# Designs tried in a protein design chat: VH-VL binders against DNA polymerase type-X family protein pol4 (pol4). Part 1

All scores and structures are predictions.

Target 1, 98 residues: DNA polymerase type-X family protein pol4 (pol4), of Schizosaccharomyces pombe (q09693r1to98)
Amino acid sequence: MKILASSTNYVLHNRLSNSQYEDARSKIVNFGGEFTNDAAKADYIFVNYSQINRVRRELRTIGTPLETCVSCKLIVKIDWLNEPKESLTPGNPYVIWH
Below, numbering starts at 1 at the first letter of every chain, in headers, positions and changes, except where a header shows other numbers; antibody chains aren't numbered by Kabat.
F is the ipSAE of ESMFold2-Fast. E and O are both the ipSAE of ESMFold2, at different seeds. Each is the mean of both directions, binder to target and target to binder. V2 is 0.75 times the mean of E and O plus 0.25 times the DockQ between their complexes.
Where letters were taken out, [cut] stands.
The coordinates of atoms that the task and the answers printed are left out; those that the model quotes come from them. Centres of patches stay.

## First folded at step 1 (VH-VL)

Design a8
Fold by ESMFold2 at other seeds, look of step 5:
Structure a8 (fold): chain C 98 residues (1-98), chain A 122 residues (1-122), chain B 108 residues (1-108)
Amino acid sequence: as target 1 above (98 residues)
Amino acid sequence: EVQLVESGGSVVRPGGSLRLSCAASGFTFDNYGMSWVRQVPGKGLEWVSGINWNGGSTRYADAVKGRFTISRDSAKNSLYLQMNSLRAEDTALYYCARDTIFGVVEDAFDIWGQGTLVTVSS
Amino acid sequence: SYELTQPPSVSVSPGQTARITCSGDALPKKYAYWYQQKPGQAPVLVISEDSKRPSGIPERFSGSSSGTMATLTISGAQVEDEADYYCYSTDYSGNHGVFGGGTKLTVL
């Protein structure tokens, strides 16, 4: 079973170049995850931020405040996709919200 | 242990071809971008080419564009540089380097191989 | 074509502060990286993203960037710091990697 199997995943485009964004999307699919363009439907939200307050602001700006994401389990620093050896759990060092 | 091991460097004549290999171990190869960097002995470093983690994007220095092809093979955890139409100025020690794709912006080579020497001489 | 300019050499006495500069017009918008290379060895990353020190790099190494110039600073330079130092960044487009010409640091 691939490490992102059975998950729906969103990548916040802020602070990523177009090529970085597409690399992240393709990594998510390669790791067995499904990609969504709607943050409110995601299980995991990948971000290029370390501070949850900045992420909350950006999600509100795009019309999907974190409060509306009923499925969201974790917000994760995107660099986890470089070396996803440890499964995503609330204790994972790359997780900034759970 | 994390390793990059280059091979395939040799002496070739101008106009010849050569294929360099880089074997990766000790890390998840498919999660990283990779680059080739060369150095004329006693001289400075020169970036040659880069490839993203899944091979969907390749980049080349102007000096090698159209003559060199970077590629990667997931099954063999290997990076390659196909060098065609070689010239005397391509003579150098060629390093394989691991690239961090999600630094905020830009490449950063955190792991390097030992290099493989290419000599283009008539 | 875009270049990063470094002084060819810098000399200091042990215990003194060494400063190695790297100039490039794209540096206000791009990170600089610094590599140390000792004879017969592969380069080693000593400063990442202008000012971050990778694990295992001594605290005497620091980096900064201001305008079009990045600076590697070695406070209290030691004899083992004698090496060639290269700055690295990308061109304006982000498509091409660029190394500076290198600086030979001598510590005596």
Scores: ipSAE 0.006, ipTM 0.640, lowest interface PAE 9.3, mean pLDDT 87
Fold by ESMFold2, look of step 5:
Structure a8 (fold): chain C 98 residues (1-98), chain A 122 residues (1-122), chain B 108 residues (1-108)
Amino acid sequence: as target 1 above (98 residues)
Amino acid sequence: EVQLVESGGSVVRPGGSLRLSCAASGFTFDNYGMSWVRQVPGKGLEWVSGINWNGGSTRYADAVKGRFTISRDSAKNSLYLQMNSLRAEDTALYYCARDTIFGVVEDAFDIWGQGTLVTVSS
Amino acid sequence: SYELTQPPSVSVSPGQTARITCSGDALPKKYAYWYQQKPGQAPVLVISEDSKRPSGIPERFSGSSSGTMATLTISGAQVEDEADYYCYSTDYSGNHGVFGGGTKLTVL
C-alpha cells in the first residue's frame, strides 16, 4: 500500500519555486495521494516552514485561515516527501500541527 | 556511503562536443534532483544546470542554454551533461551535486562529487 | 541578471570572530546557504536555510539573514577555517541557482 493512499493533499506554495511546487505535487501522486487546490478539503497540508505561527499567518493572508480547514488532520513540513519512510501520524517529527 | 563520481572530462577543441557522466550510489537516486556546478581553476563556483527527481523539469544557466542538455537514467543511477558548441569560457572543473529539494537545504547541494576537468583549447 | 555580492577577502587573527557578508535583493524571500572550500577539494555545506548547521559542522559556525544581507559568522576562528567561502541562493523566480563571488578567509 502506498504511503499517501486515501489522502487528499494541499501544498502551500509560499517559499517554494514553481519547480519545487510541481515536484511536491508529482511526489504526492506517486505516493498514492490525491491533490487538491482547495486547502479546506485537504487531509494534509504540506508547508516549507518549521513554525506553525508563520503558517497560520500565510494561510490567513491567502484567505484560507486554519480555522476554515475543516478536513485538515496534519500540517507537515514538506521535506518529508524526500524520504517518506515514517508514516504520517501526530507523533511524526515532520508534523508541526495536529 | 552516499557518493557521486564524475567522469568524461577531457580536452576538446572550440565548437566540439563532450558528454559528462555522474554515477550515484548510497541513496535513492530517483527521489532527488541533481545539478551540475562548474568552477574555473582558481575562480568561483557557477551553477550550470539542474534536473528534477523524475526528469520532468530541466533548468539551465543563461550561459549554457541551447548548448548543454542535462539528463538522467534511473536504471543506471546516473546523471549526464551533453555539452555542444563548446567555447573557451566553458573550460572548468565540473561537479555533479545532489539537490535536496526540501529538508536541510532548499534547492542546494548537500553531496558533491570530486569533479571532472573540461578543457576547451585550440 | 541576479547576483550575490561578497567581499573578496576577510582576515582575522586566531580566536577572533570572522564575519562574511552576502548581499542579494531576493534574499528577503529566499534562503541563503554557505559553502566552505579548501584548495583542491569539493565544497562543503556549512550553513543551510540561513542559520541551520548540518551535522558535523563545528558550533563556531553560525548564520543569519536580515533584509537583503546574509552573514556567516565564525566565532573563535581557527587556522583550519582558512578557506574560500561561497554564499548560494536562487534568483527571484527560484528557477536558477546563484553563487556569490566567494570570500577568501585568512586566519593568521
Scores: ipSAE 0.006, ipTM 0.662, lowest interface PAE 9.1, mean pLDDT 87

## First folded at step 2 (VH-VL; from e8a with heavy chain N58D)

Design e8c
Fold by ESMFold2 at other seeds, look of step 6:
Structure e8c (fold): chain C 98 residues (1-98), chain A 119 residues (1-119), chain B 113 residues (1-113)
Amino acid sequence: as target 1 above (98 residues)
Amino acid sequence: QVQLQQWGAGLLKPSETLSLTCAVYGESFSGYYWSWIRQPPGKGLEWIGEIDHSGSTDYNPSLKSRVTISVETSKNQFSLKLSSVTAADTAVYYCARTYDESFYGMDVWGRGTLVTVSS
Amino acid sequence: DIEMTQSPDSLAVSLGERATINCRSSQSVLYRSNNKNYLAWYQQNPGQPPKLLIYWASTRESGVPDRFSGSGSGTDFTLTISSLQAEDVAVYYCQQYYSSPWTFGQGTKVEIK
């Protein structure tokens, strides 16, 4: 069973090159996750930010404020995709919001 | 109180790389964003970019191809490199902090470093 | 990019009189989910770095005198100095932090008449 199996995943494009963004999408699929272009439908949102209030600002800028994302379980630093050694849980050090 | 001290070479030739360092005193580096801002003589302010303690950066698109901001968390320092400088890059360069708990503006600034690019 | 436009570019005000500086953003900087305007004001004295005066459009930074106040919402903002003092001679900048890149107004120079 793959580490992102049964999850719907969004990648916030901010602070990523197009190459980094495509790499992240590819890793999500390779790890068994489904990708979505709609942050409001995602279980996990991957971001290149360390501070949740910066992420909140960016999500509202694109029209999907975190308060309206009823499905979202975790916001995760995107570098987790490079070495996904531990499952995504609220206690994971790459998780910045739950 | 928290203080920012900045240094680096102030006179460059065209095509050289601008390199500045900002050290943070009296405050933990983590929990904040750290920015570089520049001001050409007699002109307004331009945000260059920012970095957090993890090394995650955000750059002004107008400069992104030439800018690298890096962090040395163990030294409480962050740095700016701007490659391929021209006379248009002559400015006072500032480092600044943004506190993220309630998200202020840039509440602490360095004293500035004048960088002159000869013509 | 969100463009920030200040008016006037400069103004001269007698000591003790009111100074008013306007700032307009090219798009709203109000985030309705938290009802905050992502707008700051800075003061820059000659030869000094900018100093934060106001954040969230109307909240004074600690140590800023009560004569400084900010107002406005959405796209239109005002910095008011209710009774100008000699040390208030400076250039004032508005800045949005709603959307990256963070952008500043062109500045307003305040002088004593």
Scores: ipSAE 0.012, ipTM 0.668, lowest interface PAE 8.2, mean pLDDT 87
Fold by ESMFold2, look of step 2:
Structure e8c (fold): chain C 98 residues (1-98), chain A 119 residues (1-119), chain B 113 residues (1-113)
Amino acid sequence: as target 1 above (98 residues)
Amino acid sequence: QVQLQQWGAGLLKPSETLSLTCAVYGESFSGYYWSWIRQPPGKGLEWIGEIDHSGSTDYNPSLKSRVTISVETSKNQFSLKLSSVTAADTAVYYCARTYDESFYGMDVWGRGTLVTVSS
Amino acid sequence: DIEMTQSPDSLAVSLGERATINCRSSQSVLYRSNNKNYLAWYQQNPGQPPKLLIYWASTRESGVPDRFSGSGSGTDFTLTISSLQAEDVAVYYCQQYYSSPWTFGQGTKVEIK
């Protein structure tokens, strides 16, 4: 079973080139995840940030404050997609919010 | 007792590349963002960009096409390169720490390096 | 980008008197989920780097004298120096950290009258 199976995933475009964004999207699909363009529908939000407070501000800027994401379980540093050895849980080192 | 020390060439000709380095003492490099800011003589402050220990960057869109910020974690250093300089890039350049827990502003600054772009 | 506008551009105040500096942002910097204003104030003495004075609009940084205070919310903010001292002659900047790119006001020069 693929490591992102049964998940809906969003990638925050901030601090990514267009090619980095497309690479992340491809990895999510390759790992069995469904991609969404709506952060409010995502189970996982992948970000190129280390600080949750900056992510909160960017999500507000795009009209999807974290408080409105009923499905969101984890906010994850995008580097996890490069070599995902461990399933995403609140204790995973790449998780910055749960 | 966090200290930032910065260095680099202070005189450039048009079209050259500005290159500055900032060394971090007395603090773990991870857990913070590290910024470059510039100030033209007698003028205000402009944020250039920031980097974390993983190499993740965020750049001011006004400079993004010419800016590269890099990190050398093993040396606790980060650097700024600004390509294709003109006289408009003459400024004092500062490195600064951006606090990680929650953004408290830039609480530690380097002493600044004046970079002059001649004609 | 969030534009930050300070007023006045310069201010002359007698020793021991109050100095008041205003800062206006082009959009709100109040994050309603935590009710914090993502607004900082810096002091810059001649030939020196900026020094952080105030963050979250009203919280003094460690080592900052009690005569410095910040107030305001949303788009309008004030830095007050309750009793101006000679060492307070500097340029003061507000800065938002609500949304990248981080932006500064143009500065307010405070002088002794």
Scores: ipSAE 0.012, ipTM 0.668, lowest interface PAE 8.3, mean pLDDT 88

## First folded at step 16 (VH-VL)

Design z6
Fold by ESMFold2, fold request of step 18:
Structure z6 (fold): chain C 98 residues (1-98), chain A 118 residues (1-118), chain B 113 residues (1-113)
Amino acid sequence: as target 1 above (98 residues)
Amino acid sequence: QVQLQQWGAGLLKPSETLSLTCAVYGGSFSNYYWSWIRQPPGKGLEWIGEIDHSGGTNYNPSLKSRVTISVETSKNQFSLKLSSVTAADTAVYYCARLDYTWDYFDYWGRGTLVTVSS
Amino acid sequence: DIEMTQSPDSLAVSLGERATINCRSSQSVLYSSDNKNYLAWYQQNPGQPPKLLIYWASTRESGVPDRFSGSGSGTDFTLTISSLQAEDVAVYYCQQYYTTPLTFGQGTKVEIK
């Protein structure tokens, strides 16, 4: 039904103000997704980065390197949450890793 | 050829706010991350934080409560403010560019010595 | 934080001789996923800002003379200057970029004996 239904979602806080972070969390819930504080459990990881290597750096920093994120299907630029016109698939232009 | 030019006040009293600016010439501003790095006299280097053209920041946790890095993209400039300075903040402050992809620094400013007196 | 420790703090070497600088990280900076060591070396000549010398532990930056080489993996790294020249008098820093904060060694001063 909702575009994030049945998904578990993590937001990487780097490069977000607290208000931007809370806004992203609210959008995830409004789109039917569940929020997690543990990147290793997420189906989708939302990030304010265009380059996967910097996401990998920060996942290493928080102790959940991407290789331990066994549930993760996609890493997505956070701007997708502002206008989610297309479903989250590997071909989506906001997806930087799958 | 990329050049980083930096300026700001070099002498501060305790409790004042350090304020430095870095201007970027001869290269892309929006494609790179930019950092402030400091070096106390006779000591090693400490990364302060990074910013990109959109204003997103990452700070060293050791300084996060006192540091603000800002960007003025229309001028290709970024700045450092460090509040409530003490003698421990005396250092040469550098602005630097991160590599396009990786987190090592390929261009550096000339440095600005900031001295905090009593 | 990954702490970077260099040894020695200071090194005096005769012109034309070999200089060896060690860097140890408190945690491995080898990323098993890409098998790369996230380690860089910088040269800081007197009165100058640091200059990038080596990245990925052993890859020389463009324009860096062949006498500079890097080696090591995981937690232990070495910068070698095979035949010290007068212009190599500097402080040398290692830097890890595996995690943030980005951290540097305390520096090793290389002087002519």
Scores: ipSAE 0.711, ipTM 0.907, lowest interface PAE 1.2, mean pLDDT 92
Fold by ESMFold2 at other seeds, fold request of step 18:
Structure z6 (fold): chain C 98 residues (1-98), chain A 118 residues (1-118), chain B 113 residues (1-113)
Amino acid sequence: as target 1 above (98 residues)
Amino acid sequence: QVQLQQWGAGLLKPSETLSLTCAVYGGSFSNYYWSWIRQPPGKGLEWIGEIDHSGGTNYNPSLKSRVTISVETSKNQFSLKLSSVTAADTAVYYCARLDYTWDYFDYWGRGTLVTVSS
Amino acid sequence: DIEMTQSPDSLAVSLGERATINCRSSQSVLYSSDNKNYLAWYQQNPGQPPKLLIYWASTRESGVPDRFSGSGSGTDFTLTISSLQAEDVAVYYCQQYYTTPLTFGQGTKVEIK
């Protein structure tokens, strides 16, 4: 079973080039995940930030503050998509919020 | 004690590219976000954008089409380029550090006046 | 964008008297998740860069004299200088950090009357 099977996934574009953003979208699909353009619908939110407070700031900026993201299970550093050796759990080193 | 020192050309003609550099001394470069902020003479402050040591940037949408912020991590330096300048870009330009966690500015450079001829 | 509006634009106050500066945001900067107001105040003395005075609307930065205090919540905030000193002649700015772009008020110039 693919590592992102049965998941809905959002990529926060901040701090990504357009090519990095499209690469992340492609990897999500290749790993069996569904992509969404709405952070509020996502199970996983992928970000290029190491600090949750700045992710919270940008989610507020786009009108979907984290508190409205009721489906969200994990917020994950985008680099996990490059080397997804370990499944996404709250203990995963790439997870910054759960 | 953190110190930000900035430099660059202070006089430009219309259509030229503004180029400024900020060097960071006496503190961690890689643990913080760094910003450029400008202040037209006699006016308020405008945030231009932010960068971290990895080169990831977030820009004010009002300037995004003309702005590039870059980092030279080996020198603890970051830079601003603003293309196609006009007289409206005349301002004092500051480099500044964001707080470790939050988005207020705890250290500022002394500022560089950039004048664009009319 | 969250617009920050200060009042008055200019204020003249006698030495030793109270100065009051108001800041209003176009949207609330109070985050319900942590119950904090994402608002800072800066002082800019003539010819100097801005200096951080207050964050979280009311928390004084280290080294800032206790005559400076901040209050308010949501969309309405106040900076108070309880006893104006000559060195307090400056322009004061509020700044929100709730959303990006980070935005500042237009400034309030404080002078000695």
Scores: ipSAE 0.703, ipTM 0.907, lowest interface PAE 1.2, mean pLDDT 93
Fold by ESMFold2, look of step 16:
Structure z6 (fold): chain C 98 residues (1-98), chain A 118 residues (1-118), chain B 113 residues (1-113)
Amino acid sequence: as target 1 above (98 residues)
Amino acid sequence: QVQLQQWGAGLLKPSETLSLTCAVYGGSFSNYYWSWIRQPPGKGLEWIGEIDHSGGTNYNPSLKSRVTISVETSKNQFSLKLSSVTAADTAVYYCARLDYTWDYFDYWGRGTLVTVSS
Amino acid sequence: DIEMTQSPDSLAVSLGERATINCRSSQSVLYSSDNKNYLAWYQQNPGQPPKLLIYWASTRESGVPDRFSGSGSGTDFTLTISSLQAEDVAVYYCQQYYTTPLTFGQGTKVEIK
């Protein structure tokens, strides 16, 4: 079972080039995850921010404040997609919110 | 105390590319987000965009098609390029630091007046 | 985009008197999750860059004199200078940081009458 199997995933485009964004989407699919364009429906939100407050700012900007994402389990630094992949847990160093 | 020193050409012709550089002294470069903000003469302030030490950028949508912000981390510097300038781009351009956590600006450069001739 | 509108555009006040500057946002900048107003005020003296005065609508930045105070919530905010001094002649800007783009009011010029 792949590491992102049965997960719905969103990538926040802020601070990513189009190439970086496409690469992240490809990695998610390769790891067995489904993609969504609606942050409010995601289990995992991948971001290029180290601080949750700036993620919250951008989620407010796109009209899906974090409080509306009832499914969200983790907000994860996007570099996790480049590192050795074990199951995501709240204690993972790449997780900035759970 | 943190200081931001900025420089670049102040007089441009239409269609040229505006290019400014900001150097950071007396503080951490890698822990903060850095911004360019402009102020047309006698007018208010417009946020252009932000960058961090890794080169990740976030731009004002109104300018995104013409703006590039870049970083030279080894020199603690970041730069602004604005392509295809017109007289409407005449402004004082500031570099500034976002607060460590929040999105207000705690340190500003002295500003660079850029004039685009008609 | 959240539009920030200040009033008045300019204000003439006698030394030692109160100056009041209003700022209104097109959308609320009060975040229900933390109950904070994402609103800052800046002072720009002639020939100088802006200087941060107040954040969270009412919290003074370090080194800012007590005569400066901020109040308001949601969409309606004020900056008050309780006893205007000569060095307070400047343009004052509000700024929201609730959403991007980060946006500023058009400024209020404070002059001595």
Scores: ipSAE 0.764, ipTM 0.916, lowest interface PAE 0.9, mean pLDDT 92
Fold by ESMFold2 at other seeds, look of step 18:
Structure z6 (fold): chain C 98 residues (1-98), chain A 118 residues (1-118), chain B 113 residues (1-113)
Amino acid sequence: as target 1 above (98 residues)
Amino acid sequence: QVQLQQWGAGLLKPSETLSLTCAVYGGSFSNYYWSWIRQPPGKGLEWIGEIDHSGGTNYNPSLKSRVTISVETSKNQFSLKLSSVTAADTAVYYCARLDYTWDYFDYWGRGTLVTVSS
Amino acid sequence: DIEMTQSPDSLAVSLGERATINCRSSQSVLYSSDNKNYLAWYQQNPGQPPKLLIYWASTRESGVPDRFSGSGSGTDFTLTISSLQAEDVAVYYCQQYYTTPLTFGQGTKVEIK
């Protein structure tokens, strides 16, 4: 069973080159996850930010404030996708919001 | 006390590239986001974009096609390039620091007047 | 973008009297999740860069005299200088930080009568 199986995933494009964005999408698929273009429908939101308040700002900017995502479980630093040694749980070092 | 010192060419011809540098003294470089903001003569302020020590950027969509902000973390410096300038780009350009957590500006450079001829 | 509009564009006030500057945003900058107004005020003296005065609509930055106060919520905000002093001659700007791009009002010039 793949580590992102049965999950719906969004990647916030801010602070990523187009190549980095596409690389993140490919990794999500390789790990068994589904991709969404709508942050409000995601289980996991992957970001290139270390501070939640700036993620909240950008989610407000795109019209999908964090509070509208009823399904969102975790907001995760995107580097987790490079070598996921630990399962995605609220205690994971890459998780910045749960 | 944190100080921002900025420099770069002040006179440009149309179609040239504006290039400015800001150096940060007396504080942490790696813990903050850094911005460029401009002010046309006698007018208000326009946010150009932001960058952090890792080189990740957010740009004002109105300028995104022409703007590049870069960082040289080993020197505590960040830079602005604005391509294809016109007279409308004449302004005082400021570098500034965002608050550690929130998106208001607590320290500013002294400004550099950039004039685009004709 | 959230457009910020200030009024008046220019204001003349006698020394020791009250100056009032208004700022309106095109969208609410009150975030329901934390109930805070994402609004700052800056002072720009002639020939100088802007200086932060107030954030969260009403919180004074360190070192700012208590004659400066901010009020308002949602889309309507006010900067008040309770007793104008000579050094308060400047242009004042509001700024929202609710969304990007970060945007500023067009400025209000305060002069002594």
Scores: ipSAE 0.706, ipTM 0.904, lowest interface PAE 1.2, mean pLDDT 92
Fold by ESMFold2 at other seeds, look of step 17:
Structure z6 (fold): chain C 98 residues (1-98), chain A 118 residues (1-118), chain B 113 residues (1-113)
Amino acid sequence: as target 1 above (98 residues)
Amino acid sequence: QVQLQQWGAGLLKPSETLSLTCAVYGGSFSNYYWSWIRQPPGKGLEWIGEIDHSGGTNYNPSLKSRVTISVETSKNQFSLKLSSVTAADTAVYYCARLDYTWDYFDYWGRGTLVTVSS
Amino acid sequence: DIEMTQSPDSLAVSLGERATINCRSSQSVLYSSDNKNYLAWYQQNPGQPPKLLIYWASTRESGVPDRFSGSGSGTDFTLTISSLQAEDVAVYYCQQYYTTPLTFGQGTKVEIK
């Protein structure tokens, strides 16, 4: 049983170096998640922002405003991938939107 | 009352690197996003990019290949480097603070004129 | 990118008279989720940095005189100075913050006639 099993995951590239981005993608796969290049199809969106309104701005910028993500459950600070102690739930400290 | 004070070399030759620093006084550094914005003489304003205290950056795509914004959080300072300058980069450069939540600019530095010789 | 176009490029207005500045965006800056217009106005006096006047298209920043008002929605916006004062001689810019890059209008210079 892996902590991201049965999830589809998107990583917003803004404010990440290329190596940080690739590291996040690798961790998602290692935790059993599937990666998507389309934010609108994700269950979880991982971001390097602390404020949801900046995330909303960038999702509008790439043409995938949050309202188009019919499956999105959580927007999560990327640091959760470094040490996922708790399953992703709305109460998780790394969650900025649910 | 927040103050942004900026400095750096004002006269450059083509191909040199523009380097400016902005210091933040009288307010929180870590809770805000910080930007550089430029204004060619007699022209409008162009957003260059933004940074926060952790060093994460987001750049205007038109300048991204030549721009580096960096932060020195211990000094409440952030900096702009623009490589390979030409006469087209001659402008007044401003540092500015984004609103706590939204993407308009509530405090501005006084500006630094950077002239790139022909 | 969302392009911002202002009109006129300059205008001359007698002291005490109304000045009207228009701003048009190439795409709507009205966000359906919160029903807000992501538009700001700035004043730039000669030799000074820009100063925030209005955000959300119509909300005055603290300390901005009541003679400044903003209106409009979607793609068309107006800044009005109801009774022009000498200190209002400046260039005025609109700015959208709906998407990045953040973009500004080319400016409207207001002069005393």
Scores: ipSAE 0.743, ipTM 0.910, lowest interface PAE 1.0, mean pLDDT 92

